# VHH binders against Flagellar brake protein YcgR (ycgR): the designs that were tried, part 10

Target 1, 263 residues: Flagellar brake protein YcgR (ycgR), of Thauera aminoaromatica (c4kar8)
Amino acid sequence: MAELSTPSPASPAPLDGGRGDELEKFTLRGARQILQLLQDLITHRGLITAHTGGGHSFMTAVLKVDEERGRVVLDPSPDPQANRRALAAPRLTCVTQLDGIRIQFPLVGLGEGQDKGRPALFAPLPAEMLRLQRREFYRLQVPLAHELSCLLKAEDLARKPVEVSARVIDIGAGGVAVVVPTGAAEFVIGGTLPACRLALPDGEPIELDLEVRNLNRQTQRNGTEQLRVGLRFAALPRAADTRIQRYIFKTERALNAKARGGL

## First folded at step 4 (VHH)

Design A9 (from p1s with Y100T; framework vhh_7pa5_2)
Fold by ESMFold2-Fast, scan of step 4:
Structure A9 (fold): chain B 263 residues (1-263), chain A 121 residues (1-121)
Amino acid sequence: as target 1 above (263 residues)
Amino acid sequence: QVQLVESGGGMVQPGGSLRLSCAASGFTFSSYAMSWVRRAPGKGPEWVSTISDSGGSTSYADSVKGRFTISRDNAKNTLYLQMNSLKPEDTALYYCAKDTYDEWGSYFDYWGQGTQVTVSS
């Protein structure tokens, strides 16, 4: 049988060690803190995407924390091949959420066996876990050279549809800030702009829903008035989330490398 | 208690159609984006499609774009996936997932049990 091409994965981008100083702020290393967080995942039935490397992942959950043996017990995949890949992997990168908090942790030394007569996966307790606090105030200032734009699907005062091409001035995990000419469209705080199109460098525009969070009329250095509109991603498609996070990380890394003389 | 219950899977020939349903309960369905994720034998899970809370925005994996349509009925708390022009490569266990978004990006917090779709002659 011929080998089939695998399409590009639309999985979430796991956090990279290249962000060490930022990741350090969110890293839990205390044994009691790690045990409590894992227990919280069990209590709230946190579903975990476990990345095994090579573009492979599976859905799992923490079934039990065995403090005496210093290990976690995980739900195996219904697919035996996924379990074999997990066992062969040097590490799992586990990504989940708890009460709106992103949690990421590695598992090393995965084994298989039985727990109470049923198949299970076992791993030593992780030495560290990422518990990400909200990053609501972080905004990447978009370089002018990138010419980022967002085509807004809005309405005028008569409720007629209008399309407005807005320049993106900053971008974060939760949304964008754009500038539009005064009077180009009517915006209502809390209103939703459906099917807007965010143009990033490299690739097709991203279609997404935006919620209006704030409005600010500002006078530019040249005396022109513009409207600054703060927009929240109301529902971010998985592929779009991955592209936006990659853009932010890549741009931040490039700006830091330039500031450090090409490192 | 959040619950996602899937149905509509089965066996079809290449070129056929199936409609999957996911009945949601235990949360305000109209406030959250919903997704379909599939797992084929010997592969990890693959994101298929996402629909916004209002239904005003949809997104699809390149492999299914133009063939699959995601939709929702907020009055019935039900998510749908209409699958047309099915290919053998679409054979997988299909999961309904509750999507969520925070300042760190979108992720799945709840999964259904999965429904098997087999495309074979």
Scores: ipSAE 0.066, ipTM 0.312, lowest interface PAE 3.4, mean pLDDT 79

Design B1 (from yb5 with S27F I28T; framework vhh_7yz9_2)
Fold by ESMFold2-Fast, scan of step 4:
Structure B1 (fold): chain B 263 residues (1-263), chain A 118 residues (1-118)
Amino acid sequence: as target 1 above (263 residues)
Amino acid sequence: QWQLVESGGGLVQAGGSLRLSCTASGFTFSDYAMGWYRQTAGNEREWVAFISSGGYTTYADSVKGRFTISRDNAKNTVYLQMNSLKPEDTAVYYCAADRLYSWGPEYWGQGTPVTVSS
């Protein structure tokens, strides 16, 4: 094969609007706070999942914040169809993570043009941003080198059992996000996948029940599409919870140590 | 049931002004961001102006400096003051209510036509 893997991008799905009452205290509306947070995303080179509606998204990044012109400059997708969907959408829902904190914000009025001779997408500065500093919203981006997988026990289009080995993209206290080949299985939001097997690096696979929470076709930085499935832990034994939390803690600590030069 | 009721559209000559209003019922208006969108034949709805639940505003480049969005939470109403109107502003204007964490606007009005003659 001899292919080099590109880094896996961040991929959390947007939160349910029914939690608005509980999340209001985490909403930033001050212009200074919004500008500072966007600058922090630039400084940390944060990858953003931009949801265009209809179960579609693409990977982008903030290239520049132009305070004087009141706009943000975004990296366009290499897939022209993803850019066309974004430009046609009444709004984008942007989701990212900064220092373990989930960040979510809308962009409306997306346009296209050039920045310093290179193609770019432009949008007015967001009117508000969510900054969610709670453990339940934290999602560890799983390093590709860990080759973390989950064997899903799902159904095909004829409701016959099928087993799919899915790559785990992110993991948190409440669940995992996985990528599966398109057409490998049928997923229904709210459906339960019983007796799935989560393979962690240290030890035997963990058997657990998963509930399908979200489905998304995401266009990657290289222009390819992935079907991403958000899965909630329906019932999590203490031993399984302990192993998952240890993996998250150990991996986060290792990533933080590398970022700080091993200090 | 929820409602978004737009008013204030009509015919106006280039250089004129119109004020659109959108009154909401059936949900907690103050919790929602509000936007104005417009649509011309053959195109998807284009965003025009946005106001957050806290009153922060943003505008499309094509209307910046000419249009002003505002809200009155006591009246459950969002407004679009349109000044220095141009023929290219001719469209059906839609009011929309949105929560930051949704996949798009949760509620849409039925639209109000605006025609700007040259």
Scores: ipSAE 0.014, ipTM 0.373, lowest interface PAE 6.9, mean pLDDT 82

Design B10 (from yb5 with A33Y; framework vhh_7yz9_2)
Fold by ESMFold2-Fast, scan of step 4:
Structure B10 (fold): chain B 263 residues (1-263), chain A 118 residues (1-118)
Amino acid sequence: as target 1 above (263 residues)
Amino acid sequence: QWQLVESGGGLVQAGGSLRLSCTASGSIFSDYYMGWYRQTAGNEREWVAFISSGGYTTYADSVKGRFTISRDNAKNTVYLQMNSLKPEDTAVYYCAADRLYSWGPEYWGQGTPVTVSS
């Protein structure tokens, strides 16, 4: 597949391309800033999607920063094949989120070994980290309790039309990311899915045209694979935009209040 | 709130077998690594075996071939089947749960003593 455009901020895929000059102002290069951000990820037990190339990724986390040796220690996958892909990759692109802020950084020179007697992956400290504080890059991680779903109008492996209920895992002003059941449908990057239905907790489902922006086969912590699809809102009426923004704002407030013990 | 409740510890003769069980409160179990650690007096807890929610297993070298870890997701229970027990296996055994393989457990059981007599 020839995907030439930079993936949408709404997708789990890495940001790259001709926007380098615009992303420079969000790039951290100070050693102390990088160490502090990595420590924040450790403290929050933040899950990281590590992209190994070829549309493959695995779920990891930063376990430790070895400042003396200039290394990070990462949690390996329980799936040996995912670890082999990671070790063979010339570069990992790590994507995570901290308090709604998208964090992205490269790791080069991945190795394997042990930490505290347990299997671990090691990589040199990144020379830079991207921290996207712009509202347009904000993604709300959807609480599991909300059971948010999107009914997708797609095609199966035989190119027969199918409707697939997909779980919404994150949502922003520009789109959603969903988990598609194994074998349920085929997707083409740049393809449009017409008349999909986004079910928010309050009110009737929102009918939307969605554009496929990225596809990612992610190996989960338990060793299983999920197909994750990043979808952009192709045409969003003001009423629908208002409802989505209201949901995001209300959920942010509820999560912030819960963190302070207000819920 | 969340609890790991262990059972099955006791006294056994060398060469014998024992099965430890650990039952977890509902939702802590489904996507956590479940495992067993053991501790002898004066030493830190030593990792013994881990199992992912998908059934991938890992074992410490000292127990490979003798111990088997398994889980029953319907019962929210993890088991450690210990065969060919040696006096050196005498320890307090702890059930543990963690979302990450290498972090060190978020949740610990109360510990169950296992004594292997010569």
Scores: ipSAE 0.013, ipTM 0.443, lowest interface PAE 7.7, mean pLDDT 81

Design B101 (from yb4 with G99R; framework vhh_7yz9_2)
Fold by ESMFold2-Fast, scan of step 4:
Structure B101 (fold): chain B 263 residues (1-263), chain A 118 residues (1-118)
Amino acid sequence: as target 1 above (263 residues)
Amino acid sequence: QWQLVESGGGLVQAGGSLRLSCTASGSIFSDYAMGWYRQTAGNEREWVAFISSGGYTTYADSVKGRFTISRDNAKNTVYLQMNSLKPEDTAVYYCATPRYWSELTDYWGQGTPVTVSS
C-alpha cells in the first residue's frame, strides 16, 4: 500500500522520484496555478529549503516572480559557499509549505546577478510543482518561544551511547525535524534511535522510537551551518499521536489568531 | 500528453555550426520551460541549456558563449544554435522538461545525433 514516496536515504529530504506515477494527482502543471502558488509564497513570506545535493541545503525565499521573462528571483544565502554549491548544482530541489500543505518543486539553470542593486539568484519558472494535500506530510514550523526539544538516544564517534537534546524545528503527524550541533552525535540514515523523549509543554515527555530519514547540513539565512536530522515516528502510540495533534492544532490556531490580529 | 520531435543533427567539422529544432504536439507548449539535454553512449544524460516560458535562458558552463537556446511559441518549437562546435559536443541531443520529483528529465522523442569530427 505505498501511498506516498519516501525521501531517498542518501539524499536531502525531497520525496522519492521513483514514485512519480503515484504523485501525478498532486502535480500542478498549469502556468496560472504555478504563478499563483509562487505569488502566495511571496505574500505569506514562505521560507524555502533549497537542496543542492550531496547532503547540502540553504534557506531562501521567493522575492519576485517575473511573468514576462518566465523566471523567479530568489534570496541568496549570506554564505558564499552555499551560493557556489547552488550555482554548480544541476538542479535545486525546493521544499516549503503553505497553510500546512507540503510544496516541492525543481529549479534548473540557476544564475546570479543583481535585482535593484542587491545580489539575487534567478531561475526559470518551474514547469511542475508538487502540492501534497496529505495529513502525513503536514508540518508545523515550531515557534522558537516554545523551546520544543527531543532528547535523542544516539551514538558518538566511538559508537558509545550518548544523549543529545535537539531543538525541534518542525513537527507533523509522521515525524519531526531537529537541529543537532555539529559533532554532538553520529547518525545513520535508516538507523533507529530507541526510547527518545519528545518534550511537549502539556505534560511528561513522550517516549518514542525514531527512524533517521534524512541528514542535511543547512546554511541558515544568518550564514551559520547546522545539522538537520529528519526523524520518522515508528509505531506511534495512539495517546502520543493525540497529544502531538493537539499541540499542532493549538499552536496553529494561536499563530493564525496572532497574524489576523493586525491593526 | 506530449510528443516531441528533435531534428537538425548531423556531421560537422570542429569549429562549425548546427541548428537543432524541437517541435511539440499534443500540449500547450508556451506554458512550459524547455531544455536541451545530451547523452553519449554509456553515460548519463546531461543538461545543456534551458529556456523559460517568457524567454529567460541559462546554459551549462561547457557550452556557455557557444550555444544559444530560443523558442517560437507560434510554431511550438525550441531551437538550439550551436556554434564553435568541439569533438566533445558529439552526442545525441534531446529536448524535454524536467519532472519535479526526478533529477533527470523525461525523454519524449528519438533525439537527434550530432557528430563533430576533429
Scores: ipSAE 0.012, ipTM 0.391, lowest interface PAE 8.4, mean pLDDT 79

Design B102 (from yb4 with P98D G99R; framework vhh_7yz9_2)
Fold by ESMFold2-Fast, scan of step 4:
Structure B102 (fold): chain B 263 residues (1-263), chain A 118 residues (1-118)
Amino acid sequence: as target 1 above (263 residues)
Amino acid sequence: QWQLVESGGGLVQAGGSLRLSCTASGSIFSDYAMGWYRQTAGNEREWVAFISSGGYTTYADSVKGRFTISRDNAKNTVYLQMNSLKPEDTAVYYCATDRYWSELTDYWGQGTPVTVSS
């Protein structure tokens, strides 16, 4: 009904690599498996967050896989600066989700050109892709209609305490990602935000301590930029955990029903 | 689990050359991308060069045409050939793995200092 029925389709930040070889069993290295997964992303119109480094990312999608030339074709950003950052980057770290499964892969050697008369970005096929079929990596994209917010206790540019209402864009068992209003606060990776308040539907806000895990200035598909902050639940009481899990389950069921019925 | 050991740094005159080496022990080397980073006093670590598991290379604009990254999978070693060195290349150079495509570098070497004088 609405023009935008879902929240910003922002993918979560890339995984920490500090887990050593434990993630090897989820790594796809076969050319056929990689091609099939990329084609699945095209078929399902999967939105990809491409991290360009330096705390920047942009939203893209795989438009085509060119097997003959061994490359992928990506949708460029309408923001020329985001495209310039991507082209200058040593690597894009691409993050997306397909049917609740987190997918992450590198693209190295990005170039620009045209596909079917339209501007496009090109990169060699990735040699490996991470496909994480584990519930702990699942992130629910929060519907915009839910108006989910988290009141953050942070510091402003002058190091003075401030309360910032941030929109929750995704949520999982371990934390949330939020959009912070421009200039509202400063964040430090690894810093703890005490006594923040997560507002879920049907009840009082949940009081939680949150740890800042990542910061990212993401260029949206419409060319606008958002500051996105990844926050980990530092300690999660059982009652809060149960309520968060119920919200995720209920919303996932509703979104799956809508996706199956919508064409 | 990986251990990275850099070598080949030292003092060199402007216009000179150095070859840095980084040898990995522990995990499967040939399946992972490798990079070189450098850090100057008062600045964060800056990416210099990158080589994929398949041998594709990229370079920072400041070093393009002067530096070459390569790998020898049989020796579990990545190299950085540094030509036409400039005083502004003076830094501690670090070898790093790029596993599981995280924005965070998985494993760092201990670093090797490079000083370029004129």
Scores: ipSAE 0.012, ipTM 0.380, lowest interface PAE 8.9, mean pLDDT 80

Design B103 (from yb4 with E103W; framework vhh_7yz9_2)
Fold by ESMFold2-Fast, scan of step 4:
Structure B103 (fold): chain B 263 residues (1-263), chain A 118 residues (1-118)
Amino acid sequence: as target 1 above (263 residues)
Amino acid sequence: QWQLVESGGGLVQAGGSLRLSCTASGSIFSDYAMGWYRQTAGNEREWVAFISSGGYTTYADSVKGRFTISRDNAKNTVYLQMNSLKPEDTAVYYCATPGYWSWLTDYWGQGTPVTVSS
């Protein structure tokens, strides 16, 4: 059902083709740069959404880089079906971020085995990686402690109006990504959700129109499945844009200070 | 706008060599990674080798030390030198420019068959 997906700049889903020339300047092709970026993902224990096609993905992480063999070692999903989909896929598209900067890279030739007696997935080193250092593609991972939510006005499976409280997992200048309980609502890519209410920690909820840009069924590291919805801000008022940017900047600074032991 | 044309496949005895070529039409070839994949009957396509725009190469374990990928940006061509061929290398070989943004935008050639007899 989540098979047809058009990714937005703020989405965890892969970016569309037809923009290769625009994104070329953000593509890393140097062997040293690629190895360093993969090592940065390991050091920061960055969560990676690995897209296996057909609107399916699973959460993984780079556990190590085997430069001698030219391979990366990935954390397998606890869901055997997710691993089976990954192994059957002609390629994986991996999407992650460091400090809000979007990183995307392909993996091909995925294999299964063991690393030091533990189950692992193996893939050849990517020859190229996208590191998208643009303001409009910046996404803040929302801390769970903030309990950020968006009240969505959608339709249920019977096409009746329904209000769904969705947890906001990331937020950027162009939109939000939310987690929706399975079966709570029906979403149509390109559809507009009017008068939704984004609850930020400071002040009243922001009322805004959201456009559905992508849908992904994601298998979490604990084996549970969630529907992740990418939503674009439609006709965002200046006052709302200012509040969203203030939240992003304030939260980013606080997270950076905590990482350094300052807060 | 990319068109990829493979050549150089054929019948060869075990232990022999073949050199595959893939020529790209269209712009910015030098900015793209290029790769070779192969497909045997009843199996999905398997990657064989990749070369980045800067010449960084990676190889599947099954071909390391036997195959060499290279490129000539002036000719918009990527090559696969296959040495010490084994019957297990029998496959249709495909040239591809993997898409970064979507696997749907991968540019594939039509393929060139390689048969290795024992």
Scores: ipSAE 0.013, ipTM 0.336, lowest interface PAE 7.4, mean pLDDT 79

Design B104 (from yb4 with S102D E103Y; framework vhh_7yz9_2)
Fold by ESMFold2-Fast, scan of step 4:
Structure B104 (fold): chain B 263 residues (1-263), chain A 118 residues (1-118)
Amino acid sequence: as target 1 above (263 residues)
Amino acid sequence: QWQLVESGGGLVQAGGSLRLSCTASGSIFSDYAMGWYRQTAGNEREWVAFISSGGYTTYADSVKGRFTISRDNAKNTVYLQMNSLKPEDTAVYYCATPGYWDYLTDYWGQGTPVTVSS
């Protein structure tokens, strides 16, 4: 069986288990550290992608940490089926970002109830949280204003060639994550999409081959579903690699300047 | 290396009971959630029950009211008490610690077979 995933700190896809020893130094196990990090996620109103397995996920947020009962309170999905999948799942893999740092943690034993009279999901406090501070795991969350897109060369359900313009949601040195409309194309993990075209703000589109690394059907906060596809750069010319890195660095600097009151 | 050792499986008549045990080596047991999974021939592994490090439990709908998961952190052991067994419960039962990754298998046990005859 082929390897199915690559590290993507800002991507909705979780990191693989093959990096266990390497990731140990980024793993928090102290109860106080875990509580502090969860509280930071609440303070920053961070959106969390919760992966339920089987290629499904939904958007949630930590609403509260209940230290007395040893649990977190999560915002349920407006889609009842997403909530049923979550409750049936053996675990949730939660992925979020705080100040450019990827945060990932498991939740096991999800239940449902109420918080302040409103429906809520509950889970025991995680025993571990992963906090990745390494440059090599960095992926830029693409600003919506940049309208970054990638024209994918794929096949529909009838195996007819189709071109799909997909919105790029994150980008790193090794690949991109994109959003495609439901039913627009069929993707197979490990499959190659030849001669795709990545449109950066400056210059001509970059032609490149992409390998499908992960697939995720994400239920949005408004209850609609979208397909998120993780794509690895199969081959990158040096000029293309330089342009992608330049875009990442320029955008990161602009976002950091904005956060520090620059504009 | 962290190791899980399962025991307690066997042959039982419908309506009977079995208690499964899973003992972990190493100092990380008390920090992890522990779970029981089962697998029948030709099917994916399905989860059965989980217990958090703090003792919070959850169960698959198919076993609610019949199975009870518990842990003894002093003995590094997790238990699955199975009551009112049905032929549909026939499977190999696995102890595991769920983690960050979809395929975390480093902390899986070898499995213990359970056969429920009618």
Scores: ipSAE 0.000, ipTM 0.168, lowest interface PAE 12.5, mean pLDDT 77

Design B105 (from yb4 with A33Y; framework vhh_7yz9_2)
Fold by ESMFold2-Fast, scan of step 4:
Structure B105 (fold): chain B 263 residues (1-263), chain A 118 residues (1-118)
Amino acid sequence: as target 1 above (263 residues)
Amino acid sequence: QWQLVESGGGLVQAGGSLRLSCTASGSIFSDYYMGWYRQTAGNEREWVAFISSGGYTTYADSVKGRFTISRDNAKNTVYLQMNSLKPEDTAVYYCATPGYWSELTDYWGQGTPVTVSS
């Protein structure tokens, strides 16, 4: 969801997924707000993942903010190739977290030099910063009674197309986690599964492209092994985004009401 | 496949120390930041410490000065040295290497439990 360095938009889905520009309401453009967030990142020594495009990123930190010169000073990567990629990139997408809140901002016009005799990267102050509440990255544990499933379009060990119906175990704004029997299909981290179908209550299945983010083998209580697959929504139409957020919100409210009334 | 294996948890008295380890499979470990999180039953998962590929570190205020995170890229391992342990540090501790840190609970290990008695 933090591929904002590409022409394609990244759309973090908020819990109150209403109509309109959902990113705009979380975008800070006030100079003092931007300076305060950057200073907070310095104070808390927050680690920043800087995405340089093409699937590449490196870890950095804001070392200081130079208000007089209108720039930030960043810690360079120990990998010279990562620094070269960053300097060649038209835009960096910086992603970090502060007190459970995700912060994203673009940097344009990256340069290199020295700060007090040490290598440093420099960039103009960002014109905007995205500040997303911690709850927007909430993962709903899907109740078994909901029988949520996702039909995955994958490949078997012989590279033949297969369709696998996978149970959805959790769902969030950015993706789902599913379980499949081990050996049902081959998954590769970073691979794309096109035209998968997510079955939500109260409507037709949603067709979407999913990116494989992680794989984990889990042993069930009955001794059987399942493969857990973490899947990111590669692109999500606004109507689908709204349906997913509505499902999450309604289910969370129902679970909270049940917990509060459980006496 | 990416896999994270945590170890080193156990029972310890208040004021004691423990060293947690997390070993990652995968050829790109050295390019990823690594983090430790903890969770108590009924509470959300809380981040504890992070370390970059270059060794830059950050800590939650509750553990700053008591915990130290470090890494050994040759062993694909990240460590959490926990000193001056308190009963409120009792939790299951998790290692994570999320690509877009915190947005998904993906790239997690199974966790290692730590119990600090008073």
Scores: ipSAE 0.000, ipTM 0.139, lowest interface PAE 13.6, mean pLDDT 74

Design B106 (from yb4 with Y100L; framework vhh_7yz9_2)
Fold by ESMFold2-Fast, scan of step 4:
Structure B106 (fold): chain B 263 residues (1-263), chain A 118 residues (1-118)
Amino acid sequence: as target 1 above (263 residues)
Amino acid sequence: QWQLVESGGGLVQAGGSLRLSCTASGSIFSDYAMGWYRQTAGNEREWVAFISSGGYTTYADSVKGRFTISRDNAKNTVYLQMNSLKPEDTAVYYCATPGLWSELTDYWGQGTPVTVSS
């Protein structure tokens, strides 16, 4: 059977486009800086969403950095198909967050083998890592204890109206990422979901229109597959924007206070 | 600006060997990881082999034991030694270095065609 492990916090979709000069100031290329950042991800047990292309991703983590061989060791998916997709991909795009800072890096030349008798994925150390210190790219990973949900008004596989309660896994100034049950609804990128309801812990649900921006089938640590849907806030009322920002700020402060308390 | 020039492709019979070369015109070649990719008749690019700036190598399962990637930093060149070639290895081979935010890689060359006859 599958493990009873909780799914990792969602990571945002990869940043698109070529290198661009404006991203240069956020790009780390020094070997020492790259090694230190990877070590920070290990120390903080940072969960990584690894995008294999075609709308597919899986959850992983850096288990080890092998400085002598110039490689990183990653936790493989318990789903063999997710690992096959990763090994076949021309590039793995890894996205994570550390203390609210977006981190993105490519891995090329992914191989598989064993580390200490356990299955592992190996890749050369990335030549570049993006460390993007801008609040507009910040996504709050929603604590599971908050049980944050969004009631989506969508269509099922037969194009009939359905209401789906989706778990909110991350939230930012521009939108949310949610997990939906398999087969509960169909989503079209660019489609609008009207009059959805975002349930915050502090009272009445917020009614808002959401635009589907991305779809990712993500394989979890326990081997199950989830549909992750990225949703943009459309026509967001000022009062709703204020409540969402207040929730983000309050939750971030509480998480920071807990971390400083030694937890 | 980087320029990559692939060479060494051609027609070879099954069981034969070819050595592909990729030469970069940039002075920072030694700081970059380099890889070989191939594109089959279906217009799909797949990764073949990769070498880090420090010389660590990895290979796709389909070529393990048959292909060897190496580099010569003094010549700004990466090589792919291809042994025991199969008809399935027929493709256009590309040299590239991984980019951080490009969909594929930032420095694709023109490619060098390899045809393996049965």
Scores: ipSAE 0.012, ipTM 0.268, lowest interface PAE 9.0, mean pLDDT 78

